# VHH binders against StAR-related lipid transfer protein 4 (Stard4): the designs that were tried, part 6

Target 1, 199 residues: StAR-related lipid transfer protein 4 (Stard4), of Mus musculus (Mouse) (q99jv5)
Amino acid sequence: ASISTKLQNTLIQYHSIKEDEWRVAKKVKDVTVWRKPSEEFNGYLYKAQGVMDDVVNNVIDHIRPGPWRLDWDRLMTSLDVLEHFEENCCVMRYTTAGQLLNIISPREFVDFSYTVGYEEGLLSCGVSVEWSETRPEFVRGYNHPCGWFCVPLKDSPSQSLLTGYIQTDLRGMIPQSAVDTAMASTLANFYSDLRKGLR

## First folded at step 19 (VHH)

Design DD2
Fold by ESMFold2, look of step 19:
Structure DD2 (fold): chain B 199 residues (1-199), chain A 125 residues (1-125)
Amino acid sequence: as target 1 above (199 residues)
Amino acid sequence: AVQLQASGGGFVQPGGSLRLSCAASGFTFRNYAMGWFRQAPGKEREFVSAITNSGGSTYYADSVKGRFTISRDNSKNTVYLQMNSLRAEDTATYYCARGFTFKWGSTYEVYFDYWGQGTQVTVSS
């Protein structure tokens, strides 16, 4: 009963959800964001998909916990590795900036992270840990099972298809319309910011 | 370095009681779940009990439910196992363990990442 295996299997299950169960939430250039009701909490499971002009390993190395994440992700303001189990497996604490003129105040997350092979590419996934220590300048959020699948494009091997599944409970007192706006926009901005960060 | 030191084992008659203690160091105790496992000679190590980081949820193997009580004192970085109504089948080396609490839907689960040194419990007339 490995948490890594349970998390991985959950993400593979999400990746098998039929296209007709999803509803389009946003399209920006070549990035599409869909959503459906979450089975984990009173909120949405978001799916995002877009092409990256880089190979799988470099794309995932910029997403997983590591030295590159804070260089490009303008939403993420800090990242600390709290427990390191294996090179591909850790518990991390990270913070996010305020959004929508601080309608969504800064958040803190403590997540288990696991990166593993998937088909010809990689899956980098995570889920929040119950963590008693809090800091007053942050609202403690909670990531339900989430992850990024990245596989090479069949017809263009220098490019990758990046597909994400995200279901974040931001907690606190936030109007639902602000939550909906922030989640879809954050996923679209993730792609544009990551593209700028790839070298 | 993470260190878990179990103590309080010994010899006891059937029906008797023992209290095990496990002192923790090398990590921020209040952030982690804790638990107890045991291993009898010739058998695999088995789960006994777990307690979440907040102490809000406790879990027990069916074989010990109603007889054993897990508790923790975050001010002393210590987890305890009160063992009552002891039976010969409870004879084993008892290990304390550290873990993480996860919420999956409405259910809390504990996953262990570190086991300490054990203490011997022997129940015999």
Scores: ipSAE 0.738, ipTM 0.860, lowest interface PAE 0.8, mean pLDDT 91
Fold by ESMFold2, fold request of step 23:
Structure DD2 (fold): chain B 199 residues (1-199), chain A 125 residues (1-125)
Amino acid sequence: as target 1 above (199 residues)
Amino acid sequence: AVQLQASGGGFVQPGGSLRLSCAASGFTFRNYAMGWFRQAPGKEREFVSAITNSGGSTYYADSVKGRFTISRDNSKNTVYLQMNSLRAEDTATYYCARGFTFKWGSTYEVYFDYWGQGTQVTVSS
């Protein structure tokens, strides 16, 4: 019983949740964001889906911990690998910029990250680690099990379907409406910024 | 480099007590969970006890509950195992281990990534 296997199985379970359990939260162009109440905390599990104009390996290489993430993800302001176990598995610390005119101040996350095969594609998933060191310029957030499934489109071998499950406790004192707005905007911006980064 | 050195083993009679210590270096101790495993000759390593990075939660194998107590001192980078009411079945090499604390739902769990050098505990009349 590894943390990697438990995390992978949890994400596969989320990917099997039936359509009628989800509520649409936002649609922007060809990206749809849904949500449902989280089983992990008092908040929401978000699902996002959209098509990427690139092959699975390149899409996931831009999402997983690595050199490309800070080039395109304008929300992420730093990324440090704290422990490296294998190429596909690490503990990382990353920070995010303030959101909604700093109603949400900058956050810091310490996450276990695991990338593994899924069908004809990849799953890159993560969950926060309890980490005692903090920095005063950041609020320590917590990612409950989360991840990105990326599989090739059957009819379009140069394209991929990217589906994300995001379950973030931002912590601190934030109005719920601001949390909901930030999560939906973050997911829409994720897709648009990633598309630009892949060009 | 990560180093975990267990000490405090020895020979003890059944019903006796020992306290094991594990000195840690090469990493920021307070960020990690710690634990104890043991291995008797010809058997696989088995879990004994774990403690979260904060010290807020402790875990024990059923065979040692009520007899063993894990603790940590972050100022000394040291984890301890107080072993009371020792039995012949407790005879083994005891290893300390480093791990990570995760929260799954309402509970904390510990997953280990490194095992150190052991110390021998022998319980015999």
Scores: ipSAE 0.754, ipTM 0.871, lowest interface PAE 0.8, mean pLDDT 91
Fold by ESMFold2, fold request of step 23:
Structure DD2 (fold): chain B 199 residues (1-199), chain A 125 residues (1-125)
Amino acid sequence: as target 1 above (199 residues)
Amino acid sequence: AVQLQASGGGFVQPGGSLRLSCAASGFTFRNYAMGWFRQAPGKEREFVSAITNSGGSTYYADSVKGRFTISRDNSKNTVYLQMNSLRAEDTATYYCARGFTFKWGSTYEVYFDYWGQGTQVTVSS
């Protein structure tokens, strides 16, 4: 059992969760965010879905670790690839800006990332690595299994359907209302910022 | 470049003891899990032992449990395997390995990405 296979299978399981198990957390123009209690930690598994006006490969290339991520994702403040295994997998370290007037202080994550085919599209998924090195300006967060499914729209071959599963333990002492607000808003802003970056 | 140099192998009689060392360089040692594998002639490489990046958890193959002890010294970038009550079946080339620690729910797991040069352990009368 490779970590890549276990991670991929977990994301496919999330993608098979029936619609009636989800509750809507936020709706904005053509982006819907749902949530359900996480089985991995005391928190939520978030699902987000929306249409992107680009083909699968370009959408995923802007999400996976690579040269474009910092150009468009304004929440992400740094990204370093710590280990290269293959073109489709790596260990990376990234940081995020403070949110809600620093009620949520800047975070640092160290994640394993894996990108693989899924139906006529791609799955780019990740999970945090236990990493002893920390930096004092950041709180070390933890991403439980998470990822992005991107498949082409059959009736619109220049468009893709992007579905994300996000399961982040921000750690530290944060009011639950702040966590809920930040997660839902972050996912909505992810879509709008990505759309601008694809132009 | 990642380098793992195992040492401390040799010839011992059954019931004897041996301590293997593995010096690591080319990476920040404390961030990684470490482990030991072995391969006897004509056999597949098999897992022996692992230790998490923090040293908080250790793992052993059933065939060595109670006889072998893995440890690490992060100040010396070194992982050790103390081998007691050695048996002829322990004869193999022993390889040091580097890996990553992941948490899945309540359990920790180690996945290895690099194997160093081995050291020979021969147990015979």
Scores: ipSAE 0.738, ipTM 0.867, lowest interface PAE 0.8, mean pLDDT 91
Fold by OpenDDE, fold request of step 23:
Structure DD2 (fold): chain B 199 residues (1-199), chain A 125 residues (1-125)
Amino acid sequence: as target 1 above (199 residues)
Amino acid sequence: AVQLQASGGGFVQPGGSLRLSCAASGFTFRNYAMGWFRQAPGKEREFVSAITNSGGSTYYADSVKGRFTISRDNSKNTVYLQMNSLRAEDTATYYCARGFTFKWGSTYEVYFDYWGQGTQVTVSS
């Protein structure tokens, strides 16, 4: 069995969750963030959705591991590809800035990443790898199965619908309220930053 | 470059024991899961055993459970396979493999990306 297949299937299942199972966590003009209890850890699975004024391929190229992500994502402070595999698969290491006035100290993630076709669009998904090496300046976080669906709008092919499923265990000693606030804000900012990056 | 060098194979009588070793180089050993596979002539390569990067979890094929034990020494960049109560059907070329450990909920899973050269194990009276 392949981890990529399992990951893809898991995200598709998340994408099929009925609307009434989600609760609104944050709603701004151009993006809505929902959440529900995660089945993977003691935390929440977040759903975010918004329309992007760009084609699917360009949107996903800015999200997936590559040269573009660091240019626009203000939360990400470093990105390294540790292993590159065939068929749009890799293992990457990235770091994030502190949040909420450093109540949440900087984090490091090591993730398997996989991008694949989905309907008329793309799915870029990932899950953290257990990784022994740590650096004192970073707390190791863990992404349970996460991903971004991007499909073209039927009535406007120059635009795309971007839907994200995120469930991140930040680990460390963080008040739950801080985690909740940070996750909702992070996802909202993700869309805002991405929109700026696509211009 | 990633290298996995297996050793310890040989001839043994049924009921005997062997200890395989795999020396790893070219990567940070402690970050990766390790495993063993085997392939008999005319058969497909099959999973034998795996150990997570931390060594906290081990996995075994049903055919070797209770007889084989996988372990690792991160200070030596080596993974081992202790094979006891060997049977004729254990005859195969054994391969060391590198992989990744994933946590799914409360369970750990291992997926492999690289295999080294094999060492021959022959169990015969």
Scores: ipSAE 0.898, ipTM 0.939, lowest interface PAE 0.4, mean pLDDT 96
Fold by OpenDDE, fold request of step 23:
Structure DD2 (fold): chain B 199 residues (1-199), chain A 125 residues (1-125)
Amino acid sequence: as target 1 above (199 residues)
Amino acid sequence: AVQLQASGGGFVQPGGSLRLSCAASGFTFRNYAMGWFRQAPGKEREFVSAITNSGGSTYYADSVKGRFTISRDNSKNTVYLQMNSLRAEDTATYYCARGFTFKWGSTYEVYFDYWGQGTQVTVSS
C-alpha cells in the first residue's frame, strides 16, 4: 500500500512538470515524445503523449498487466505475473525483444505494477523490483518510476488522452546515443501498436 | 503456498540473548527481501529489522539498533534475527515477513507483503 502511494505520487509529480522543462525527442504524426534528465539515474525521463480512439478503461486494460498486452505490443515477448496482490496490483516479469539490430540485446524486467483512478481516468504505473534471479539470454533492465495517464477528452469522451512517463535503465554496455534512439522509437511504436491493438 | 515458519523464541532474562530463525518455503527466497516485526500485547505491530534480497543492506528500528542483527542464508532459505542485550520492552510476538526491495534513486527500500506465524519472546527477570 505504501509503495503504491509513493509510486502514484511520483508519477503525479512528473505529470506536473512544466512544459518548458521538456525537450522534444521525437515527433511523429500522432504522438510526441519529450525528454528531460532523470533525477533517478544517469539517463532521461521520457514523456510521450497521444490521443487514443477508445475509452479510458479499454486503453488501460490493454496497457496494464493482463491478457491483452502481449497481443499488440511487438516489443514485449513474454509477460508473467509473479505476485498478485489485488486486481490492480501485482509484480510481473516481462521480456523484450532485441532492438537496433541487436545492439540492444533482449531485456528482462521485474516490475511492481499498480493501476488506480486518476481524475476522470486511470493511472497505470510501475517500478522495477530488485530481483536476484537472472536468465542468461536476457539482460536485466530497470524501470524507475514510470506510468501511463489516460483521461477522456472533454469534447469527445469516446477518445482518451494517453500520456506516458518512462525512465528505463536498460543497463548493459550500450552507447547512450543508442539508448536515446531506442527509447524515443519504442515510445512512438508503443502508440502505433496500441492503436492497432484497439481496433 | 508461501510459508514462513519462525522459531527460536522463548524465555530469557534481561541482558540475555536469543536467535530467531525463519524458514521460508513456497517461493524463490533469494529474490525477496526479508524482515522481522513484533507485536506486544496491547500494542501495534512494529517494524524491527529488514534485509534486502541480496543481503547488501540491513535496516533496524531505532529501539533495537546495536543490539539486534539480521542476516540471511539463501542456501537454506532462512532469515535470522540475533537479539542481544534483551530488555523487558523487547517482549513480544515476533513475526517473519517477506518483502520486495526497491531501488529508489540511490537508496534501497523494502516493502512487505506477507507475514508468517509468530514466535513468542519473553524477557523477564
Scores: ipSAE 0.896, ipTM 0.937, lowest interface PAE 0.4, mean pLDDT 96

Design DD2
Fold by OpenDDE, look of step 19:
Structure DD2 (fold): chain B 199 residues (1-199), chain A 125 residues (1-125)
Amino acid sequence: as target 1 above (199 residues)
Amino acid sequence: AVQLQASGGGFVQPGGSLRLSCAASGFTFRNYAMGWFRQAPGKEREFVSAITNSGGSTYYADSVKGRFTISRDNSKNTVYLQMNSLRAEDTATYYCARGFTFKWGSTYEVYFDYWGQGTQVTVSS
């Protein structure tokens, strides 16, 4: 309960960051990605935002740990729930495919995940847990506090505004330029893939 | 099923020492943080000590700092609490707990989700 509260509050703080503190990293037709230096590690905090043509509950159900994420997210190659707590809390392990022609080799993450009500929508957030068990075929990455806010559009309740805050330490020996490129592209693709998954 | 079995409690005079042990089973021990709590009659359960999954970091309540030492042996799935210079106020039922280690910024934090059965420690002259 205490970690979930801390995580939620942290994400709310990110969500309150003023617009002038963000710099555009990538802008495509249906999604914008911003970045600013992270306070958690030597890297960037990314902000992504786009409108989804679906209701909040269905959008979050596709994002949160569950049976849907692997169906549409092309970057995620496996997902296992290691610990169940309350309905909205768990520890999960997941893997990602290599990126940028394997300049970024496959990664593994072990994250605490928490989903909670936020305004008239939902917040799905997470942070990595220290985990001793590793697999040699994956580099262990680390997610600093991350999350997705999803709220209904005021003028169109059948649509939702999805805003993500992501700050991932991929670890390993990767040029920062490659990390930056990969993160921006990953976030843009996340929206595209999710939109396809919601069809 | 998760099991935590604490042992090593007993009667000791003020200034004496005890070593508590907690044997864990039903989960991959090395992945989890471990801790000790205690509860005296009429009081709430309070944190005593914690150790991260790797053993790289330890934490202590101010009341036991310098007197108690937590350690773990992952090969034996056991966490220990060495209690020295015991005082009457250390009298309580001691509980072993399982937890998770988080790195927040530059610091490690431990959060607990499961407690085992207690072992009684009585410090009296």
Scores: ipSAE 0.876, ipTM 0.925, lowest interface PAE 0.5, mean pLDDT 95
Fold by ESMFold2, look of step 20:
Structure DD2 (fold): chain B 199 residues (1-199), chain A 125 residues (1-125)
Amino acid sequence: as target 1 above (199 residues)
Amino acid sequence: AVQLQASGGGFVQPGGSLRLSCAASGFTFRNYAMGWFRQAPGKEREFVSAITNSGGSTYYADSVKGRFTISRDNSKNTVYLQMNSLRAEDTATYYCARGFTFKWGSTYEVYFDYWGQGTQVTVSS
């Protein structure tokens, strides 16, 4: 079995989790963030959902590894593609800015990324790779299986429904309350920043 | 370009030992998992052993557990396979492979993306 298939199936499983297993963590305008305990690590699996005023392909093209991500995502400070595989698969290294007035210092992630069709839309998913090379200005974090489902909004076909599943181990010594605040706020800000980045 | 050069194959009698080496170049060796596969005449290629990028975890096919030992030297960009108590069933072309280590829950898994040229191991009375 391939890592791509295992990752895809894991995300589809998350997308089938019943509504009563989720607890609301943040709600801002038309974006809702929920969470539940993660099965992968001592932390939370976050779900975020909101409508984007663009078609699936353009929304996902701004999320997946590519030339537009750094233009709109103010949290992401660098992105390098380290390995290319057969189309829509890569290993990427990216960094994030300090959060909560640097209570959370800048992080670095090395992730496998895979984009594939899902219903009438796309799934762009990822998981971190164990990568020995580190840089002292960053704490190496770890993304457990994560991804973004994007499908056309049925009543408004020029819009898309964007649903994300995120479970990030930020590593280091961070108070749990700071982790919880950062994760929920970052997901809500992700939507507002992405909306500004789309034409 | 990525290159994996396996060596150390040859003819041995049953019960004998061989040590395979694989010299790696064209990538930052310490970031990658490494492994060994083999293909016997008329058979499909099969997994033999893997070692994580740090060397902290090793994996073996059931058919070789207790007889084969994988190791790596990150300062020499080299992965090794020590093969002891060799049997006729170990006759195959052995391939060095590069891969990635993923943590899935509490376990580590290795997935391979590149295979080098093989080295022949023949075990015969």
Scores: ipSAE 0.739, ipTM 0.863, lowest interface PAE 0.8, mean pLDDT 91
Fold by OpenDDE, look of step 20:
Structure DD2 (fold): chain B 199 residues (1-199), chain A 125 residues (1-125)
Amino acid sequence: as target 1 above (199 residues)
Amino acid sequence: AVQLQASGGGFVQPGGSLRLSCAASGFTFRNYAMGWFRQAPGKEREFVSAITNSGGSTYYADSVKGRFTISRDNSKNTVYLQMNSLRAEDTATYYCARGFTFKWGSTYEVYFDYWGQGTQVTVSS
């Protein structure tokens, strides 16, 4: 309960950051990605935002730990729930495919995940947990507090606004420029893939 | 199933020492933080000590700092609490707990999800 609250509060703070503090990292037709220096690590906090043509619950169900994420997210190659806690809380392990022609090798993450109501929508957030077991085929990455806000559009309740805050330490020996490029592209692709997954 | 079996409790005089052990099973011990809590009669359960999954960091309640030492042996799936200079106010049922280690910025924090059965520690003349 304590970690959930802390995580939620942290994400709410990110969500309250003024617009002028963000710099555009990538802008495509249906999604914008911003970034600012992270206070958690030597990297960036990314903000991504786009409108989804679906209701909040369905959007979040596709994002949160569950059977649906692997169906549409091309970057995620595996997902296992390691621990179940209270409703909408778990520890999960997931892996990602290599990126940028394998300049970034596959990563593994072990994250605490928490989904909770936020305004008239939902917040699905997470943060990495220290985990000793590793697999040699994966580099262990680390997610600082991350999350997805999803709220219904006021003018169209069948649509929702999805806003993500991501600050991932990929770790390993990779050029920072590659990391920056990968993150921006990954977030843009996330929206594209999700839209496809939602049909 | 997760199991935490605490042992080592007993009767001691003030100034004495005890060493508690907690044997863990049903989960991969090395992945989890471990901790100790205690509950005295009529009081709420309180945090005593914690150790991160790697053993790299330890935490103590102010009331036990300098007197208690937490340690772990991952090869034995066991966490220990060495209690020295025991006081009457240390009298309580001691519980072993499983937790998770989070790195928040540059600091580590431990949060607990499971407590085992308690072992009684009584400090009295």
Scores: ipSAE 0.868, ipTM 0.922, lowest interface PAE 0.5, mean pLDDT 95

